# VH-VL binders against Nucleolar MIF4G domain-containing protein 1 (NOM1), part 12

Target 1, 198 residues: Nucleolar MIF4G domain-containing protein 1 (NOM1), of Homo sapiens (Human) (q5c9z4r362to559)
Amino acid sequence: KKHVKGLLNRLSEPNMASISGQLEELYMAHSRKDMNDTLTSALMGACVTASAMPSRLMMEHVLLVSILHHTVGIEVGAHFLEAVVRKFDAIYKYGSEGKECDNLFTVIAHLYNFHVVQSLLIFDILKKLIGTFTEKDIELILLMLKNVGFSLRKDDALSLKELITEAQTKASGAGSEFQDQTRIRFMLETMLALKNND
Short names: E, the ipSAE of ESMFold2; O, the ipSAE of OpenDDE; V2, 0.75 times the mean of E and O plus 0.25 times the DockQ between their complexes.

## First folded at step 4 (VH-VL; framework fv_temelimab)

Design p6 (from t10a with heavy chain G50R, light chain N30H A49Y D91S T92R; at its last look DockQ between E and O 0.62; V2 from the best seeds 0.00; counts 0 for: pae E 4.2 > 2)
Fold by ESMFold2, look of step 4:
Parts: sequence; C-alpha cells; structure tokens
Structure p6 (fold): chain C 198 residues (1-198), chain A 120 residues (1-120), chain B 106 residues (1-106)
Amino acid sequence: as target 1 above (198 residues)
Amino acid sequence: QVQLVQSGAEVKKPGSSVKVSCKASGGTFSSYAMHWVRQAPGQGLEWIGRIIPIFDTANYNQKFKGRATITADKSTSTAYMELSSLRSEDTAVYYCARDRLYSGSYFDYWGQGTLVTVSS
Amino acid sequence: QIQLTQSPSSLSASVGDRVTITCSASSSVHYMYWYQQKPGKAPKAWIYYASSLESGVPSRFSGSGSGTDYTLTISSLQPEDFATYYCQQYSRYPITFGGGTKVEIK
C-alpha cells in the first residue's frame, strides 16, 4: 500500500530508476490525489528541515519529483510546488532561525534545473526580492544565483539583463537604508559576472 | 471543478478605462498565476500580462505597460485587469486564464471571456 | 520576444482527412502547448508538453516536435474537430501564441 516513506528513506542515485518505477506502480494502483498528498507530505518532511540537508540528498529527492512529473503527470510537480511555495511564503514572512528558507529555495532551484518549472518562475521570484530589497532578500538572491545563475543566462539572457538593470537601479537608491553595503556590492558583482559570462 | 467567472460585457468610449474581473472558485486562488489574454474580432490571441497572487507581483507584455494594471484580491479570489486610454483597436474579448505551475506550464482553465467594445 | 508562426493560417478539409498543423518558433522553446477554440467560446487546453493530450482529447490528435518546430496532427478528421488551433510558448516573456489555424469543412 502506502510505503512511500520507506522508498524515500532508501532513495539514492544508483536506485533512482527502481524507486521511481515502484512509485509509478503505486500511482497506477491508487488515486492520484492520495498519492500526491502522501508523496508531497513525505518529501516536505524530508527536505524542509531547520538543519541543512545534504546537498546531494536534496537533489535526489527533487530529481524523483521531476521524473514522476514527466512520467506520471504534471499534477505531481504542481502539487509539490504548491506546498513548497506556500511553506516558503509562511517561513519567509514570519522569519526562520534555521535553514528551512534556504532549503526551500534550493528545492525551487532544483525544480528549475530538472525541468519541472521554467526560468520565468525564477525571474518572478528574483523580481519580487529585488523589489522588496531587504537584507534577507539579498541573501536569498545570492543563494538562487549561485544555484541557477548560469542556467538562467543560457535560457534567457535578455530577461537576466533586465533583472540586473532593475537591481542596479534599486541598489543606487538604497543608500543609508543598509548597515552593511558589502552584501549589496557582492550581489551586483555576482550579477555582472553572470551578464558578462564570467 | 475549477471555474473562472468574468464580469459582463462593456461598451466604452475612446479615452476611457475598463476594469474586468475574474472570480475563481473550486481551487486555491493564491497559489496560481492568473493571466489576461485578449482576442480582437477575427484575430488571434494576445497576452496582456499576469499576476501571482501569493507574491502580489505582476508582469506585463511591454505593449501594454503603462496602460494595463493587473491586481488580485485574495480574500475574494478575484483577479482584475484594468486597461486605460482605450482606443478602437482595444475592442476585443478579454479572457482570464489560470497557470497552475506559475511560469512553466500552460493555461489549464479559462474564463468565459468579457467583450469590451470601444466606439464613439 | 519569441514569434510563433503557424501554418497554414486556414485549411478546408473533409471528414476523415488527415490534417497537419505546424508551429515554428523564432528561437528554441522548451515545450509547445496547443489550444482548441470553437467560435464564441474560450480556448481549451488541448496538448501540453508538445505531445501529451489533455484529459478528454480524442486519441486521433497527436503532437510532436522539439526545439523550434512543432506539429499537431489529426489522423482522421471528425465533425467536432472543426475549430481554430493555437500554439503557445511559455519559455520567455512575453507569452506568445501562434496566429492560429482555422480548420473548416469543405
């Protein structure tokens, strides 16, 4: 029946095909809503913790989502993404002492890298963060760019250029509002390196 | 199950504005992107812009930037599109359309359309 | 912006005919999406991810392609298939549609 948690606990790159195949069989044997609810709940519990998750383990969990999204149906990725975005909004809004926010952002980055979502979502998130331009926002912008910056340039260099222009404009107006301008400077340097292919 | 219901047809004079509403039911409004697409008589589909209600951010086709305003009210599950400085070439059916995966999929549900006629 | 060129813009065909509609993008897109629209009605999602049929779409419809070149094929045209078909990309802003292909009865 519902041994999804057991499958996720055993997940690794060498057994990805076997585990994804078993989950596909479960999708055929049970309602898709029940499977999506169960899978999303288990993945959120595994990937969204106050402590940093090992980078490779998180990537493997998100790769599994991508495989099922493409083999079982688009609702697999959609259901998981909805949970991720809702959790991110809650944690970002109320603040987090742990790595939950960073883990959620990394999940979104992997969803893009594994073709569940496209670059437009990443640009929309970055546009929001540039618009609000808090110290936490700058940290999240840097985290995202480190994970997907090259891929964004490859996929849509024009949108990246427009984003950088918006960030430069916002930074020029951010004078005394920040206690430490070093993070803003590093963000701009990172963006310019991406624009110039450095 | 999911339904998008738009406001009724409008007849407007050139230079005025129109605000079309799109009420969503049977789904989680704040977790989806809502798009606005128009179709002039006998013509194809033209994307105006979109909003993601949870982020309260809008993105516009440059053709409409400065004239179009897209907003959302999460408490009523309603998206709005306002087009200002109307001209006769703005005569079209205006559709709202839902994008479940934010920026990586397709429009899985469409409203019934709102005819906006601009004539003097 | 990515321009989508559909061909033909219209066609006239008999019930039972094979119909092929093409959509060419000005630059590579990740996937192509297709919609069916009947007169006086909103578009309906028809094909997603270039080749996956939306629920309720008859199996006589198929989609194929990658990169810049995509097709929608109806293997044996039926009376209910007379409509306008649009392709759409969601890879870059602004979101764009093809000009449409109107499929009519001879």
Scores: ipSAE 0.361, ipTM 0.749, lowest interface PAE 4.2, mean pLDDT 84
Fold by OpenDDE, look of step 4:
Structure p6 (fold): chain C 198 residues (1-198), chain A 120 residues (1-120), chain B 106 residues (1-106)
Amino acid sequence: as target 1 above (198 residues)
Amino acid sequence: QVQLVQSGAEVKKPGSSVKVSCKASGGTFSSYAMHWVRQAPGQGLEWIGRIIPIFDTANYNQKFKGRATITADKSTSTAYMELSSLRSEDTAVYYCARDRLYSGSYFDYWGQGTLVTVSS
Amino acid sequence: QIQLTQSPSSLSASVGDRVTITCSASSSVHYMYWYQQKPGKAPKAWIYYASSLESGVPSRFSGSGSGTDYTLTISSLQPEDFATYYCQQYSRYPITFGGGTKVEIK
């Protein structure tokens, strides 16, 4: 556990190969289950913090997961994903005063970027947020689109179009519920920009 | 060990609705997806829809959109599939199947199936 | 939707025979899976990622393919292998299955 944490603390793009290699060696020396638990715990501790994690650093951590997902086995990414999703549920349900939710969404975004998660999951998440359509939801939608919007467009333009339609419908009915509609407009503009981009 | 246990066989009249349940045990529920698939007698498999309980969002095969409603109760680890305006063509064994959400995930666990018979 | 066409729809073979089942997709798929189903039973995951065997699946089974063409092969058919096999794509919604291939005893 201490060793894994130490490796993550030193994680950077230049030493990604070295660190991933060392983790692979640990997977060979220990049980997959133990390593998955240890690694996931360490990653969650590193990525899901009250303060916003630097985007580059977040990306590197999730990239590491992706690498191990593809080199060690799908259980690595799957196990981490499950933890992320469970944590999201807990935080989203009870609320958070920090940036934990934002960090989790960024993690999910990069899991998609690095092919641990399919676009379908992203669309489902966005659909959920559009469904509830709170100020926080709008922020999270924008965060997700910022990180993966173009990729979503490339992977499934039709789903994006449908998502936009749903968002527009929600927006049209939410005028009285929002003090400031600027963010809603920005969200819709962002979505439409993605849709029209080729 | 993960198990999916479905509700019992149903006999319904045309025009009525049926609601089938699928209870998951031996693992987590909310962090996975639950799919519904049906199989008419002597026919192949047909996907109906999916729900991700943790997000409480469902996606449907357009063929069933408007008639099928998939829901989930996280507190009981149970997924439901309701099909309305039943027709004789809806006679089939209905299965629930789990998905682990990661890229390349598949239906690794299946319920035992629920026979729904629609007849006058 | 992505249509999956399996060939053949049925075949008769003897124990020890080499059996090959094909699945052709109407468009390129990234994730192809195979399921085995016996009469009166739910399907069982059999091959995932086109070529990876599910736990408990005998090594005489193999999967291959990419893009639009995929194959399930049984190197030496055994009595317990007589069943219906379905290919499935999980690249796009709606999820779709092949029509199935029933492997019967000759």
Scores: ipSAE 0.885, ipTM 0.941, lowest interface PAE 0.5, mean pLDDT 95
ESMFold2 (binder alone), look of step 4: mean pLDDT 90; pTM 0.934

## First folded at step 5 (VH-VL; framework fv_temelimab)

Design q1 (from p3 with light chain N30H A49Y; at its last look DockQ between E and O 0.77; V2 from the best seeds 0.00; counts 0 for: pae E 3.0 > 2)
Fold by ESMFold2, look of step 5:
Structure q1 (fold): chain C 198 residues (1-198), chain A 120 residues (1-120), chain B 106 residues (1-106)
Amino acid sequence: as target 1 above (198 residues)
Amino acid sequence: QVQLVQSGAEVKKPGSSVKVSCKASGGTFDSYAMHWVRQAPGQGLEWIGRIIPIFDTANYNQKFKGRATITADKSTSTAYMELSSLRSEDTAVYYCARDRLYSGSYFDYWGQGTLVTVSS
Amino acid sequence: QIQLTQSPSSLSASVGDRVTITCSASSSVHYMYWYQQKPGKAPKAWIYYASSLESGVPSRFSGSGSGTDYTLTISSLQPEDFATYYCQQYHRYPLTFGGGTKVEIK
């Protein structure tokens, strides 16, 4: 419990192998459910705050999840992803001011980059955001594309093309709802640049 | 233990529709994906589509050309697949299958299957 | 869509034999997944991440491969291994399966 939080507080790139090794040892000494619950709770507390988390620190925490997902078992990543997705849905659906939503979205992007999550989930989330098409949705789309856009194109250029078509259709119908269409235009330009830079 | 229990076998006429249910118990429903896969007699497996209940998003195999509708009721932990304009070639066992939504994921739990027979 | 071609479509082997099943994708995928299905039963998760065994799968099973070419190997075939094996890709929509390889007793 407090040992897991202590390990996470000391986490850095130079000690990643040592920290992951100690966590693997704890997984062998305790129930998998108790360890998954404890690790996920500690990671959520560290990564999901109202304030912006430093980009490098968040990446290191998510990389640790990816390492344990592959060395201990897929239930590590599954347990963490479930918590992330449920928290994101709660914050997104019912609203919250602060950086929690952005931090959660960035965690999902890192999970994809570190091969815990595949592109299909990212495309499904982006399709949802394009479907609802609010100003917050556009900012979240841009945040995701900043983090994973090149990887999405590499993994599935056809799905990216379909996403762009859907975004263009939605943008043509939504212009009067926005004070300024600059962010919508930028989103479409970003998507088209990703498609064409192949 | 996670269990997926599907509705019983159906016999349908061509041109009609069928709605198969899949009730989940013993685990999480909302944040996982539910897939539908069918298997015609003596044939292989064919993916129909999936729904992610927490995101309220569905994705479909284009082969079904808008005939399939996949929905979920979070209050009862039940997923549904409706197939319309039934043809004899739609005769198959229809499975629901759960997916944890990660790259190492695959269909970790399957329902028992629902035989849908389309006959005149 | 990504086509998966399994080979052979069927094979007949004796208990104790080593058998190898191949799955070729029409384009590169990150990982391959394998299912075992016995007659009258739902498919059962077997191998994930191309080479990792699902819980309860005997160690005589192994998986390997990358890119477009993947294999499932049974080092010493046992009576309970007679089934149909399917590969599956989860790289992009639509999700697709191989045509299956039926493993039968000689």
Scores: ipSAE 0.500, ipTM 0.799, lowest interface PAE 3.0, mean pLDDT 85
Fold by OpenDDE, look of step 5:
Structure q1 (fold): chain C 198 residues (1-198), chain A 120 residues (1-120), chain B 106 residues (1-106)
Amino acid sequence: as target 1 above (198 residues)
Amino acid sequence: QVQLVQSGAEVKKPGSSVKVSCKASGGTFDSYAMHWVRQAPGQGLEWIGRIIPIFDTANYNQKFKGRATITADKSTSTAYMELSSLRSEDTAVYYCARDRLYSGSYFDYWGQGTLVTVSS
Amino acid sequence: QIQLTQSPSSLSASVGDRVTITCSASSSVHYMYWYQQKPGKAPKAWIYYASSLESGVPSRFSGSGSGTDYTLTISSLQPEDFATYYCQQYHRYPLTFGGGTKVEIK
């Protein structure tokens, strides 16, 4: 556990190969279950904090997960994702005063960008947020689209189109619930821009 | 070891409803997706829908036109599939199958199947 | 929906034969899986991510493909391999299966 945490603390682009190699060796020397638990715990501790994690550092951590996902096995990414989803559920239900939710969404975005998770996860999350359609939801939608919008368009333009239609419908009925509709408009414009960019 | 155990065979009349259960044991439940797939006698596999208990969200094959309802009870680690307005064409073995939650999202565990026979 | 067409629908082969099953998608998919099903039993996960073998699957099995065309191959058919094989896409809802390919003994 201490060794894994030490490796993560030294994580950077130049030493990515070395660190991933060392972790792979640990996976060979220990049970995958134990390693998954240890690595996931360390990653969650590093990535899901009350303060916003630097974008570069976050990307490096998730990239490491991707590397191990593809070299060690899919259970590495799956196990980490499970923890992310559980944490997201807890935060979404009970709220958070920090940046944990933003960090989680950024993690999920990068998991998708690095081909650890499927686009369907992103669409399901976005659909859920459109369903509840609060100010916070709109912020999170924008955060997600900022990070993965173009990739979503490329992977599944049809699903994106459907999502936009749903968002437009929801927005049309929510006029009286928002004091400022600027963010809603910006969200829709962002979505449409993605749709129209081939 | 993860196991999915489904409820027993059902015989139903046309127009009635059936509710099949799938209890998961030996692993986590709420953070995974549970799918329902059916297979008519001598035919192929057909996806009905899925639920993600932790999100409390379900997706359905539109072919069923709202006749299917998939639910989950996290306290008992049990998923349910209810199919209403049954017709003879609904006669099939119904399977629950676990999803690996968007990363390696194939059905790695299956229930033993539940035969639902619809006849007058 | 994404339609998956398997070919052939059935085939007869002998022990030791090389068997090839194809799955063609109506549109490009990123995630394709294969399942094996024996009579009276539930399907079993067989190949995931188009080419990765599920735990316990013999090495005589292989999968390949991308985009719209995928293939499952058995290099040397064994008695226990006689079954029906299904491809399945997890790219877009609704999830869909191929029609299946029944591998029978000649």
Scores: ipSAE 0.652, ipTM 0.874, lowest interface PAE 0.8, mean pLDDT 94
ESMFold2 (binder alone), look of step 5: mean pLDDT 90; pTM 0.931

Design q2 (from q1 with heavy chain T57I; at its last look DockQ between E and O 0.71; V2 from the best seeds 0.70)
Fold by OpenDDE, look of step 5:
Structure q2 (fold): chain C 198 residues (1-198), chain A 120 residues (1-120), chain B 106 residues (1-106)
Amino acid sequence: as target 1 above (198 residues)
Amino acid sequence: QVQLVQSGAEVKKPGSSVKVSCKASGGTFDSYAMHWVRQAPGQGLEWIGRIIPIFDIANYNQKFKGRATITADKSTSTAYMELSSLRSEDTAVYYCARDRLYSGSYFDYWGQGTLVTVSS
Amino acid sequence: QIQLTQSPSSLSASVGDRVTITCSASSSVHYMYWYQQKPGKAPKAWIYYASSLESGVPSRFSGSGSGTDYTLTISSLQPEDFATYYCQQYHRYPLTFGGGTKVEIK
């Protein structure tokens, strides 16, 4: 546990290969179950904080997961994903005072970027948020689009178009529910910019 | 070992509703999606819908025009598919199938199937 | 929706034969999967990511393809391979299956 945490604390782009290699060796020396538990716990501790995690650092952590997912086995990413979605569900439902929700959502975004999860899951999540359409939902939608918008456009332009239409419809009916519609407009503009970027 | 166990065969009259259950065991439930697929006698496979229990997200094939409702109980690791306004064409074996949500998201485990017969 | 057309719908072959099944999509898909189904049984995952064999699938099976055209090949047909095979796309909703290809004994 201490060893894994030590490796994560030193994680950076230049030492990614070295650290991933060392973790792979640990997987060979220990049970995969124990390693998955240990690694997931360490990653959750590092990524799910009250403060917003630096973008580059977050990307590096999720990239590490992706590397191990593809080199050690799919159970690595699966185990981590399970922990992430459980925690996200809990925080989203009950709320938090910090940036834990944002950090978790960013993790999900990068899991898609690094091919651990597929685009349809992202579209499903975005559609759900559009359905509920709260201020927090809009923030999360913008966060997701910031991190994966271009990738979504590339993977499935038609689904993105449909998503935009749904968002526009929802926005048109929500005028009286929001004191400030600036974020809604910004969200729609962001979506349209993605759609038109080919 | 992961197992999906479905409820027993059903015989229904036209216009009624049927609700089929699918209980997952031997694995986790929260990081997976559950799909429902049906197969009419001697025919191919048809996708009905999908639910992601952890997010409470359900998607449907529009062919069913809102007749299908897919739900999940996380506490019991059980997914449900309810089909209303049944017609003879709905006679089929209905399967639940697990979606990994990662690494391609294909249907890696299937239930044993539930025969639903719609007849007057 | 994305339509998947399998060819042929059925074929008769002998043990030891090379068998090729094709699946053509009406539009480009990112992910294609194959399932094997025997009479009275649920489908089984067979090939994922177009070319990766599910655990337990014999090496005589192979998958290939990209975009709109995919194939499943059995290098040397064995008695236990007689079944119906379905392709399935997971690119966009609604998810769709091919019509199936029944591999029968000659």
Scores: ipSAE 0.776, ipTM 0.898, lowest interface PAE 0.7, mean pLDDT 94
Fold by ESMFold2, look of step 5:
Structure q2 (fold): chain C 198 residues (1-198), chain A 120 residues (1-120), chain B 106 residues (1-106)
Amino acid sequence: as target 1 above (198 residues)
Amino acid sequence: QVQLVQSGAEVKKPGSSVKVSCKASGGTFDSYAMHWVRQAPGQGLEWIGRIIPIFDIANYNQKFKGRATITADKSTSTAYMELSSLRSEDTAVYYCARDRLYSGSYFDYWGQGTLVTVSS
Amino acid sequence: QIQLTQSPSSLSASVGDRVTITCSASSSVHYMYWYQQKPGKAPKAWIYYASSLESGVPSRFSGSGSGTDYTLTISSLQPEDFATYYCQQYHRYPLTFGGGTKVEIK
């Protein structure tokens, strides 16, 4: 319990190998389920806060998950991601003004960048957000593209092109709902820059 | 521990529709993807589509778009695949398969299959 | 869509033989996935991430490859290994399978 939280509190890129090694040792000494429950709970507490989490710190925590996912077993990443996805869904639905939603979405982005999650999930989520096309959805789309847009183009440029087409179509009909279209315009500019490799 | 149990075999006439169910137990239903894959007699595997219930997202093989509808009932942990405008080449075993897209992105558990026969 | 070409489509082999099955993708994929299917039964997950064995898969199985070219190898074929093996990609929609390789008794 307290060992896992202490290790996470000390986590940094220079000590990543030492911290991951100690967690691997704990996995060998305890049940996989108990360790997955404990690690996920501690990571959620560290990463999912009302305040914006520093980008580098977030990446370090997600990188640790990716390392353990590949060295200990895929259940490490699966257990963590399930918690992330469930919490994201809950917070997205009731519209929290805190940064928990953004932090959770950024965790998903980093899980993709660190090869725990495949691009198809990211495209599915983005297509859903384009379909519902609320102001919050636009901000989440921008957040995801900022973190993984280049990787998405490399993995599946055709799906990115289709996503842009859907976004353009949706934007053409959105004028009456949005008071200021600046964020919609920025989203489309960001997408076109990614398509054009700018 | 995860188990997927599908509805029974069906015999259908051309032009009708079929709805196959897939009930999941022993795992978390709504935070995984459920896929539908079919296999015609003596043939290989063909992906129809998937649903991710927690996000309310479904995606389809373009070959079946317009005829296939994949849905889920989270309260009963059951996924459904409906195929309309049936024709003889739709005769196949239809499988549901669970995807741990969050950790492996492959079909780790499969249902027993549902034979759908389309004949006059 | 990404086409997967398996070779051979079928083969006959004896118990103890080394068997190699190939899967070639029409464009690069990150990983390849493999399934075993016996007649009248649903496919079973076999290999994921190109080279990782699913729980319960004997160590005589191995997977390798990257990019467009992947292999499944059985180092010493056993009676329970006679089945059809399918590769599958999860890189782009639509998800696709190889045509299958049937491993038969020689």
Scores: ipSAE 0.624, ipTM 0.835, lowest interface PAE 2.0, mean pLDDT 86
Fold by ESMFold2-Fast, scan of step 6:
Structure q2 (fold): chain C 198 residues (1-198), chain A 120 residues (1-120), chain B 106 residues (1-106)
Amino acid sequence: as target 1 above (198 residues)
Amino acid sequence: QVQLVQSGAEVKKPGSSVKVSCKASGGTFDSYAMHWVRQAPGQGLEWIGRIIPIFDIANYNQKFKGRATITADKSTSTAYMELSSLRSEDTAVYYCARDRLYSGSYFDYWGQGTLVTVSS
Amino acid sequence: QIQLTQSPSSLSASVGDRVTITCSASSSVHYMYWYQQKPGKAPKAWIYYASSLESGVPSRFSGSGSGTDYTLTISSLQPEDFATYYCQQYHRYPLTFGGGTKVEIK
């Protein structure tokens, strides 16, 4: 456990190959369950903070998960994703004063960017947020699109177009009930720019 | 060891509805997706839809939209697939299958299948 | 919808033979997944991420491919390998399967 935390504390782009190799060696020397529990715990401690995590550090941590997911086994990413989703669900429903929800959502975004999860999960989450369409949901939609919008367009431009149409329809119906018209407008402009920009 | 256990065979009349259950054990239920796939006699596999219980999100093959309803009860670790307006061509074995932790990578565990026969 | 075409639809082979099954997608997908199904039984996960073998799958099986073209190969067919094999994509809804390739004895 202490050794894994030490490796994560030193993680950077130049030493990614060295650190991932050391973690692969640890997976060879220990049970997969013990390693998955240890790695997931250490990653959650590093990535789920009360302050917004710097984008570079977040990307580096999730990229490490992706490397191990593809070299060690699919259960690495699956175990981490389960922890992330459970924590996100709890914070989303019951609240948190910090940026933990934003950080967890950004982890999900980069799990997609680094090919641990498929675009279908991202579209499902975005459609759910559009369905409920609270002020918090608008901000999470914007956060996700900022991180993955171009990749979503590349993977499935038709589903992206459908998503934008749903958001426009929902905005038309919910406008009088929503207090922050500026943020709804900005979200729709972001979506349309993403659809139209080549 | 993960196990998916489905409800027993059903014989239904045309125009009726059927509801098939799939109970999960040996793992956490609400943190992965549950899919429904059918196979008509002598035919291949056809995807009906899936649910992600923790988010309460369901997706359907457009072919079944309006007839299929997929739900989940987290307290009993059970997923359900209800198919309405049954026709003879709905006669098939219906399978539930697990997609671990929304990775969308493969259906790692399958139920034993439920034969639904639609006959007049 | 992404259509998956498997070739051949059926083949007859002898124990010890090399068998190759192909799966072609109507548009590019990131990965392909394969399932083995024996008569009267549910499918079993067999190959994921195009080339990774599920736990318990014998090493005589292999998968390869990218984009639109994928293959499953059995290097030396054994009696327990006689089954129907299905490819599957997880790139776009609706999820789709190939029509299946039945591997049967001569």
Scores: ipSAE 0.638, ipTM 0.837, lowest interface PAE 1.9, mean pLDDT 87
ESMFold2 (binder alone), look of step 5: mean pLDDT 90; pTM 0.932

